# VH-VL binders against q9h9l3, part 202

Target 1, 176 residues: q9h9l3
Amino acid sequence: PRKMVAIDCEMVGTGPKGHVSSLARCSIVNYNGDVLYDEYILPPCHIVDYRTRWSGIRKQHMVNATPFKIARGQILKILTGKIVVGHAIHNDFKALQYFHPKSLTRDTSHIPPLNRKADCPENATMSLKHLTKKLLNRDIQVGKSGHSSVEDAQATMELYKLVEVEWEEHLARNPP
Below, E stands for the ipSAE of ESMFold2; O stands for the ipSAE of OpenDDE; V2 stands for 0.75 times the mean of E and O plus 0.25 times the DockQ between their complexes.

## First folded at step 10 (VH-VL)

Design P51 (framework fv_unasnemab)
Fold by ESMFold2-Fast, scan of step 10:
Structure P51 (fold): chain C 176 residues (1-176), chain A 122 residues (1-122), chain B 107 residues (1-107)
Amino acid sequence: as target 1 above (176 residues)
Amino acid sequence: EVQLVESGGGLVQPGRSLRLSCTASGFTFSDHYMDWVRQAPGKGLEWVAEIRNKFNSYTTYYAESVKGRFTISRDDSKSIVYLQMNSLRTEDTALYYCARDLFDDSYYFDYWGKGTTVTVSS
Amino acid sequence: DIQMTQSPSSVSASVGDRVTITCRASQGISSYLNWYQQKPGKAPKLLIYDASSLQSGVPSRFSGSGSGTDFTLTISSLQPEDFASYFCQQANSFPRTFGGGTKVEME
């Protein structure tokens, strides 16, 4: 059987007006929530906006950060061939400039049974914070110092485990 | 290519201390949890201690029989894991193995050293 | 602590025999059960991890099964190099615990 990990990335603003989202931190956890990877990442472009309120990234984190090219290689080595769980995971893959097979991708923002368990409309896109509070009775992304990508990745894995059996059966019958 | 080499064993009297070292090579040491497992002469295997990696806060775990007497630690810059053994007892007499734990999404000891012998007697 | 009860403690067998070793956990451990082989004077070698996954380089005559509390290691056709001691180990919780071992001896 295929191994499963959960990923969460933090992005900073680069490019004109800081409108481009560039990878600045990545956390990957295994099925049991143990951390397999957690590094600050230096974007190849000048950082215009740290987006600290959401990303938790500050200039000090960039001093010894792993260059993007190197970090990408490390991250892809972990993700390749595995089932990868994330929340709105297309944003993470875009920041990584990476294509992960749809058959091995699980997006907790697009799993109807998860929304159903949370008493939310099945086709709505619910935030990670909301689903975690409703289903795990846990508050994440609290305060104004930014989010913890480790905390987010752990919550994402725990949310997926709530629907894993039924969703894997659904995907086996309805391949992407 | 993966190697684990234990050292530091020897003959000691009850109540004394020894420090064991395990030097790792051939892999990214800092990514792995590291364990000590012992085996008394002619007996089975007994897990002693584990130290997790930096991503998991270097958390440590101990068998009840050694808790409070043994301390596991690591130096990622040198690729060494240590076992500080204090207040040694005759029942601590064993061959002590260093083992590599946690690779990706599983927990098992895939590589072991040859062991270092600790004999506690008067 | 989770106690691992391994049986039998020893078994006499001939080359070509099917050998079965069992391991029982005092509490549920899901599939976090590993099997190791140890030859005299040597360090243990991993054979099976996560109850049923065969370690790279280990012959296919070795197989593992079970989940929860009851686990089995099977050697489908015993070879001369398989006369050794075998240990199960749970990786579900701390402390990590091993079974008492099974010595497979030539009959």
Scores: ipSAE 0.505, ipTM 0.792, lowest interface PAE 2.1, mean pLDDT 92

Design P52 (framework fv_unasnemab; at its last look DockQ between E and O 0.19; V2 from the best seeds 0.00; counts 0 for: pae O 8.9 > 2, placed apart)
Fold by ESMFold2, look of step 12:
Structure P52 (fold): chain C 176 residues (1-176), chain A 122 residues (1-122), chain B 107 residues (1-107)
Amino acid sequence: as target 1 above (176 residues)
Amino acid sequence: EVQLVESGGGLVQPGRSLRLSCTASGFTFSDHYMDWVRQAPGKGLEWVAEIRNKFNSYTTYYAESVKGRFTISRDDSKSIVYLQMNSLRTEDTALYYCARDLFDEGYYFDYWGKGTTVTVSS
Amino acid sequence: DIQMTQSPSSVSASVGDRVTITCRASQGISSYLNWYQQKPGKAPKLLIYDASSLQSGVPSRFSGSGSGTDFTLTISSLQPEDFASYFCQQANSFPRTFGGGTKVEME
């Protein structure tokens, strides 16, 4: 009955010594993997460490980036009332300074049936790259230029679809 | 107010070319997919082509009957979608509609223009 | 291509009648099925998307149901403005395809 989206974010370092993780890109895809949102986001604080090797964020991306307050409003409007799928999704919500209802949240890093399909221990925290390779026979996050949040969000949705029927039924019987 | 205004229709001979335009206003054009749908006189609806938005790499799709002859394109800065129609045939005679395709809650044509008529005859 | 077979091709009805139109897909399309209304000389108007979701501004006498291959549009109590042609359209895969249409005529 509820619409489902997948989200992935890239973060940069702000605050003292770049220790704070701040949102610098966010991508949202629908159930079919079509992109609903994909913007570079300017953090409200000075960027100390672009973390480019993992984030893919460079200084030129920030020149026309959407200010965090505006981007957050746009993103939350898309997420409200929907089932939101992510991988280690707590980190994405933390960067958004946002809490999504637990009953509408799906985290592919914490779904035991998904790990079982990958022949991994149920309680292991598997990387998105690893699960995608094992279950979808696809390589993501290829190269040294950092991750693509669009690619990662699309992979996350495809992984959830592999266990969607089973996991939605489980959650209906065992409400969070 | 959402508006889609098609233009560029007319009478042409088989084998000739024609370019249709659809000017959009009243919404964020660059966020939407755009489609062309045609209707031959007294007949049903036939989907012709779709162009996706920038986030989805402007990917294009075509009905088999028009592949290789028609090209859909868009100019987001002007809010215009085009249909370049080459090697026209008599079976391409139809009223051509421009349609807005919403994909955030499904895939459906929630607004249509009034259409522009293309007649292909000797 | 997914073929959409729509029936009946026409129906004669009176104001107040319940009208049912069916649409069958040649293969599964999940719930990616839309319904449009078209009056002569006018562009189509969206009624229902995603099989059963009513477009804003469309009267509640219109309803859609079905999934997979078999879909139904129902008008619970026909009104004078409902005499028109109705088309189903699948959005599951390319090419997008329409049913042949159903003309709802005054008796």
Scores: ipSAE 0.290, ipTM 0.760, lowest interface PAE 4.4, mean pLDDT 92
Fold by ESMFold2-Fast, scan of step 10:
Structure P52 (fold): chain C 176 residues (1-176), chain A 122 residues (1-122), chain B 107 residues (1-107)
Amino acid sequence: as target 1 above (176 residues)
Amino acid sequence: EVQLVESGGGLVQPGRSLRLSCTASGFTFSDHYMDWVRQAPGKGLEWVAEIRNKFNSYTTYYAESVKGRFTISRDDSKSIVYLQMNSLRTEDTALYYCARDLFDEGYYFDYWGKGTTVTVSS
Amino acid sequence: DIQMTQSPSSVSASVGDRVTITCRASQGISSYLNWYQQKPGKAPKLLIYDASSLQSGVPSRFSGSGSGTDFTLTISSLQPEDFASYFCQQANSFPRTFGGGTKVEME
């Protein structure tokens, strides 16, 4: 009944003009918000843009960061077979170069009852920051030093828990 | 391959101190919460203390009966969890188990050591 | 503190019997309940975690059920190696607490 984790990843820019998003940090929390994984991750390609304003990643975080291949293995061991909650989670899975079954994926950016509780249009894509402020009365992603993927993963799990019962019932009746 | 080996038990007089150690091998020790659980002779199990991992700030929790007297700590570089027991009482007499605490699917002790015996007697 | 009341305290059973052990929590603990087996002179062994999840390597004759305050461990067909003590444990809040144990004895 608690085979559920929440994930949030931070990406840096690699490739031409820094347009490729490469994994540089991953945080995973359990149902209660305890941190199962939180590591800085070294991309195999040269970092062109740290995107520090959003990612919180700086050059010093890369010095002893876990190489991508090793980090990916560690992360996938945690995610495999579990319900994985995230916000705009397709971006995280893309950065991990990973396919997670849709039946075990929960994306808080695409849950109509969650938007309804926030007095937002059911089919709108709302930011994690907005939903967290509206529904949990908590400010996340504060300041200009970048986001905390731990904070984001914890907020994402708490948001999902607000609609878990009704959404799991919906998915049982309407499998993806 | 997972092993937990407790040591440090013995016979001590009331009011004295003992330090228990639990050496772990066969897994990534630093990823796990660690707990101490005791069992008085012929009695049931009593949870004593928990220490969380680095990701969760090494937070510690204690049973009320030992709070202020016992201190749980860990050394991730050596894969050891400790239980420092001060101001020992006769009711602390028990077999002390070290347990690995998983928290990915609930919270549960999936491996236990054989235990180390602590006898508090005059 | 959450009190775990386990019943029965002991039961005499024969090989092939269905054995049911119950735990009641004094407060709601959701599914944060585990079951352990302990044989004389041995450390406890995990059987069931998170109320109903069977630990790897544990025979399928063991099953757990329940949520909230009332939980059950069932052994569908008792085997000779199952004569042991069984303990429930809540992991919802601190302090963690165990039931008083159930001794399953041969008759």
Scores: ipSAE 0.694, ipTM 0.873, lowest interface PAE 1.3, mean pLDDT 93
Fold by OpenDDE, look of step 12:
Structure P52 (fold): chain C 176 residues (1-176), chain A 122 residues (1-122), chain B 107 residues (1-107)
Amino acid sequence: as target 1 above (176 residues)
Amino acid sequence: EVQLVESGGGLVQPGRSLRLSCTASGFTFSDHYMDWVRQAPGKGLEWVAEIRNKFNSYTTYYAESVKGRFTISRDDSKSIVYLQMNSLRTEDTALYYCARDLFDEGYYFDYWGKGTTVTVSS
Amino acid sequence: DIQMTQSPSSVSASVGDRVTITCRASQGISSYLNWYQQKPGKAPKLLIYDASSLQSGVPSRFSGSGSGTDFTLTISSLQPEDFASYFCQQANSFPRTFGGGTKVEME
């Protein structure tokens, strides 16, 4: 079986009105929650909105941030060939301007057995925070300082591990 | 050459304390997790504890059988991992191994010491 | 806790035989399964890590397979030096747990 990693990204607003989501931080953890990557990333365009309340990103974090092109290369090197776990992961891949193979992608926001385990509707999109609280009895994304991408990535991986066997069997029978 | 040398074992009465040490050499000690694994006479292997280095802090894990009684610690400057064993019980009698935990591709014990014997008896 | 059920507990074999040892986890552990060999009076020795990766210096007659819950250690052609005890160990979660062991004895 392939190695598994979990990813979580934080984005800031760029463009004329700050409506473009640009990668500003990326965290990657392994199957055991060890941090493989955690870097602030400098978008190629001027940041209009740091979205600090949600992203946790501040101007000072961008002073020595890794340029997007360099960071993207580093991240892709880690992701290539692995099963990548994330929550609403399409947003992360979009920010990375990268498309990971669907067969190697696991989105915890779209795993019916996970929702079922959390006593949620199987076809509903539940937040990472909600699932983490229900299934792991842990509070994440607490406070006004913004999200911790490392914490979120770790939570995502732990959630997936709860349903890994069942879901992998399902995917084997129903390949995307 | 990687070497792990355990010490501190001995004969003690139940309820007493003992401190084991494992001195490492031949590798960058601070780059590795360290574990204790024990083996009762004629029995199988039992994991005891693990200590990790992470971002200038340590994380520790314990088997349920030793939680609250044993404490794993390390001194990276001396390349030593310790196991403080309090409130010892007869069932703690075993050969205690120190093991290096490699975590680059997986989590496995690639090097083991020769072990130090702990005997708990009244 | 994850229980590791190892079978058989003992096996009698002759030199040249194919020996198979199995390990079953009480829950999925992906590929985080290691195999160790232990000879009398000696410390365990790593044979296989991550279910199927052969440790450096270990003879190619040793192989590991499996994922999820069922794993297998195979000795393709048993050699005199292979008579020993073998243990599986999961590294998926804490506490780390070992199988009960398999003693490979001379027939």
Scores: ipSAE 0.012, ipTM 0.601, lowest interface PAE 8.9, mean pLDDT 92
ESMFold2 (binder alone), look of step 12: mean pLDDT 93; pTM 0.947

Design P53 (framework fv_unasnemab)
Fold by ESMFold2-Fast, scan of step 10:
Structure P53 (fold): chain C 176 residues (1-176), chain A 122 residues (1-122), chain B 107 residues (1-107)
Amino acid sequence: as target 1 above (176 residues)
Amino acid sequence: EVQLVESGGGLVQPGRSLRLSCTASGFTFSDHYMDWVRQAPGKGLEWVAEIRNKFNSYTTYYAESVKGRFTISRDDSKSIVYLQMNSLRTEDTALYYCARDLFDYGYYFDYWGKGTTVTVSS
Amino acid sequence: DIQMTQSPSSVSASVGDRVTITCRASQGISSYLNWYQQKPGKAPKLLIYDASSLQSGVPSRFSGSGSGTDFTLTISSLQPEDFASYFCQQANSFPRTFGGGTKVEME
């Protein structure tokens, strides 16, 4: 189909009190959910808080992890020139220190037709877990070990595909 | 230069086994799905098997005609994909191609080897 | 299994002719359709992927179109090196299946 990928990143806390979010894992899938990229990434700063409950990142994942600058280059090669789908994707782009054109960005946390299909207010920001359960009848982000960025990226692509035709037509008429 | 070199073909009796190898060079082998496609003398192309990469759990797929008899596998450290063929039948006689499967957008075979000939006969 | 019906099985043409080959899937395959060229004694060569994308290095006289079940490969001005067999292939589902092929022969 279209040159379109979905991305999901996991961040750990660095800086004072672990307040800064630094990239620690990135998963990218193609239109059909096949994994194009999935690496643990070593932040250039000391990790203060692994945020394991949410990130799924543990100290052992940092052994042999790809250094940030190398991982960033690999990731940007995949994203450049493609439509990139994500959920609250501005957080992922911030962690990557990357600007992706708005015309090629699709954020499933801000697509009114998607919320409408889930019987949610069109302008609300719904979680990926909620939308996936309501629209795909699938439970994600279950258990105690943190989230799987592969699972999240796959769910995000599947959610977007539910509204792809309608939303692309809307964007063509109402360019961002 | 991207290169795929098949080997291991030959003449074998029905019911016997044969292992084909395909050695890849000129690209990052571990990033790609790899496929086997065969062509009987004077006939068209028939897809045989696919093995996915490490990111996709080395998942394998087979044509119905070879399920249970053929096994596709790979060794990323040597850049080799294999096709183990058991319980060979005369209808398995064909030129066997190794192909690189690019899956960034769509799925397609952008490079092929020259093939290795398998003849199953008495 | 998705069956790929390719037509015609052969066509006689002259240099400079427009040649059209069609491929029909027994069920919808979106745009997951590829076209390959094969010359006698040689491996297939990718021409078109994802129904309409021209492979790097392939002459612009080759073009692909279609989606769903009906697909077409067009050679706008046939050259001597284009006399060959052509195969479509679906990549929508497993098993992957090829069309029966079309031989483009000199008139």
Scores: ipSAE 0.605, ipTM 0.853, lowest interface PAE 1.8, mean pLDDT 92

Design P54 (framework fv_unasnemab)
Fold by ESMFold2-Fast, scan of step 10:
Structure P54 (fold): chain C 176 residues (1-176), chain A 122 residues (1-122), chain B 107 residues (1-107)
Amino acid sequence: as target 1 above (176 residues)
Amino acid sequence: EVQLVESGGGLVQPGRSLRLSCTASGFTFSDHYMDWVRQAPGKGLEWVAEIRNKFNSYTTYYAESVKGRFTISRDDSKSIVYLQMNSLRTEDTALYYCARDLFDSNYYFDYWGKGTTVTVSS
Amino acid sequence: DIQMTQSPSSVSASVGDRVTITCRASQGISSYLNWYQQKPGKAPKLLIYDASSLQSGVPSRFSGSGSGTDFTLTISSLQPEDFASYFCQQANSFPRTFGGGTKVEME
């Protein structure tokens, strides 16, 4: 049986000059795109830069946000033992301070057959927005009011499903 | 521990309305999708409607046979899911079950209530 | 809509028998298939989910197999409490469709 989820996180700037990326929202969807988790998360450090143009996070979202330690526990309970799909997913795992087994990780920014279907160089790192437009004919991350991590996670799962059979066969023959 | 208790069934004339309720206890109701499944006397199971949770915008789905006539809704503060049945027909006669849907890895009904009987007759 | 064809509609069996029930989907549903048991006058009970996963508390004599369009529920050694009706259900798409049921009766 298939245990597979897709994740996308939004980060805000903390620390000196807002250069530290701290988790401020996490969305997790199941294989069919249903939302398993979607919470605003309160960083333990003072937010210097909301990065609203990209994150979509505003001060109002922090008022009843889930504290980082509690949110992390909830998120890890969902991810543990599952195949986790993401786009440039190392950034999400870093923000979660979490190590997920490479054998159960799928990064849509590093799947050569997916780039090939989009008429892109196989080893290039293409944006989620570009791949979604090329392969699903759908515009995501529209405007300048920030991204929807739910929308991004759903698009990521749909992109992976386009190459799932081929890529799982490749990984079975070439284990990471 | 986990309990689902249906109520609101009864005898009703064709063309009338009836509202079913299902009260949940023993779990975090707001995290789950909730479904109604019916069973006509001596027949098999027929899925009727589903309502998703807040994370999924309380999206609703209906069987074709009830679309436009039935409305599924929920009140998370009371842990109740409802089925509003309008323009009832004799073919709606059945035992109506409330079921808890679990969407973690797959969709399945892990707990069911005992059901409430709806009889549509003149 | 995905049609679920379940067979047989009924089967007569004795305690200790191996019982096999099949379920066919009109189109591919991957592993999104569940099996339920229903005893007279009672609500259905989940036995197997995701085609082959045994629900907690269900005896190991029950097993499920299959993917795509063809699925099987097997009871390896029938017990007195297993005389009941069994239903498959697809969860791949809406509407959620049940099979017509199989009644397992005492011979």
Scores: ipSAE 0.542, ipTM 0.808, lowest interface PAE 1.7, mean pLDDT 92

Design P55 (framework fv_unasnemab)
Fold by ESMFold2-Fast, scan of step 10:
Structure P55 (fold): chain C 176 residues (1-176), chain A 122 residues (1-122), chain B 107 residues (1-107)
Amino acid sequence: as target 1 above (176 residues)
Amino acid sequence: EVQLVESGGGLVQPGRSLRLSCTASGFTFSDHYMDWVRQAPGKGLEWVAEIRNKFNSYTTYYAESVKGRFTISRDDSKSIVYLQMNSLRTEDTALYYCARDLYDSGYYFDYWGKGTTVTVSS
Amino acid sequence: DIQMTQSPSSVSASVGDRVTITCRASQGISSYLNWYQQKPGKAPKLLIYDASSLQSGVPSRFSGSGSGTDFTLTISSLQPEDFASYFCQQANSFPRTFGGGTKVEME
């Protein structure tokens, strides 16, 4: 399990009416939940909407933020060759402008056994907050000051560990 | 290349204090956990302390034999990790190594310094 | 604390021999076990991490195996530079603990 990491990204709104999602923070944790990377990231485009209620990002975080191009290089060095766990992870990869092999990608929003353990429909897309409360008896994303991508990445790894043995066996028999 | 250089060892009487330093170069020091491991003359290895990186709140961990007497700290701006040793005992006599931890998402000491000798004797 | 029991404490061997060293943890440590080599007057050197992963630059004659509580380091064909002490170390929990060491000596 050492070659497995979990990722969670925060996006801000750029472009017309702030409708484009641009990477503004990325957190990566290892199998045990230790933080390997956690940086605020400066988008190359003007930020129209910080989406602070959800992202937790404020203008002050952008002052010494790592430019997107540099941050992307640092992040990809960590992800390359590892199993990467995330929740609705396609959004994170899109914000990173990155392709990660499907065989090494694990999305906790689309793992039927995980939903089954939470007494949820197997093919439904359940929120990270809901699954974490049901399966780990822990409240995340509390309050109105925005989400912690570190907390979300840690919760995502812990959720995956609940089904890891079963799901890895399934993937070995049914390669993507 | 990666280098770790320990200093600050010496001969000291029981009950006294010493501060060890380890200067790192050749890598991004602030990304790594740093550890102290000691080896008594002719004996095996004993883990002493660890300090985590900024991402993990500089959390510290200690072997039971040194808790309350030793303090590990770091200065990322200078790429130095320290070990403050108080209330020294004769059983603290050892070669003290600095080691780099948290590499490629795992926990293992991939680089070690040459060590600095601490002798606690009357 | 997790106790690491390493066996044997010493072994006499000749060049070309297969050498096996074992390490037993007092409780399950998954694959969080590392192996180090130490030559006289030198700092330890990482050989194997995560129970079975060979560190870059380490000869392929070194291999590690095991999970849970029982672990093995194997040297398939001993070379003159391999006469040294070997230590296992668990990284599963704090405090980090080492085995007592195995000295591989010339027969």
Scores: ipSAE 0.647, ipTM 0.867, lowest interface PAE 1.5, mean pLDDT 92

Design P56 (framework fv_unasnemab)
Fold by ESMFold2-Fast, scan of step 10:
Structure P56 (fold): chain C 176 residues (1-176), chain A 122 residues (1-122), chain B 107 residues (1-107)
Amino acid sequence: as target 1 above (176 residues)
Amino acid sequence: EVQLVESGGGLVQPGRSLRLSCTASGFTFSDHYMDWVRQAPGKGLEWVAEIRNKFNSYTTYYAESVKGRFTISRDDSKSIVYLQMNSLRTEDTALYYCARDLWDSGYYFDYWGKGTTVTVSS
Amino acid sequence: DIQMTQSPSSVSASVGDRVTITCRASQGISSYLNWYQQKPGKAPKLLIYDASSLQSGVPSRFSGSGSGTDFTLTISSLQPEDFASYFCQQANSFPRTFGGGTKVEME
């Protein structure tokens, strides 16, 4: 593919009162939306809050989940050297304990032309669900079973493709 | 060593059915998309069908010429991909290749089997 | 369906010659174009993927170029083992489609 992937992670609550966000699932798709990676991930710390309403993670998913250290290695092999697209992607990188070069990072929550196409304030941080509904006429993150990180990653890539030509030209003129 | 071995070809009459199998070895079969490509005697290559992996919900795709008649499926526990061919026509006569699709660094067929011959004739 | 027009259908060449084969897509396919070599009685072999990436184990005399709709496969100095048929294939959309092939024959 085009050396470009989209990522979405699901986090569970660990640490005091479940306030720390720890990686519990990661999905990566290629430019065309095909899934390159989708695994449940076992945090190294005790899970206090599964946050199931949002994460879709349940205790059963942890039984055969990939340990964090192993999953992180697999994920980084896919991301290294590629343009990585995400929505509020800082949270995903933080959960991965990973630094990705800013020049190769695309955050659909901070792309002014994308908000403009959605009739939203250019500098506002709009949710993935809202942008996907407005621009792709598709409902994601529906129901009470939690979000699908695969669905979110696919929507994120499709949203980026709507502004790709314009935004890549902007970044070439205004390097991050 | 990556190997793909096709079987199940033969001579059949129009309107009959035939099932092809492709047994894979030497790699993690469950990670890959698998395809069937055919070649009529003395002619070029024609893509027939693809089945994706579990990560991509075993989604299937077919050439228009075979839609509704052919079904691609797979058994990851046995490392086999199948092509069930129903309502066969004389124009389905071809050498049928099994191919491994490598989509993570591009969509392309990096390994092919030797093929199995299907002849549809009365 | 995306139609792949390959030219020439055949070419006569001598060892040491530079051979160029072209492939044209009826619609834009970005860089999702692959080249395969097929010898008589054998399965196809991948030469080039993603328009210009040389497959491991393939001699450096083979190269690919192009993007969008126009693509080229070049053999810089033809060797005896290169007399074969060559096929382009688009992987941009379904159905996946192949060019009609080019037979490289001894002159």
Scores: ipSAE 0.396, ipTM 0.753, lowest interface PAE 2.6, mean pLDDT 91

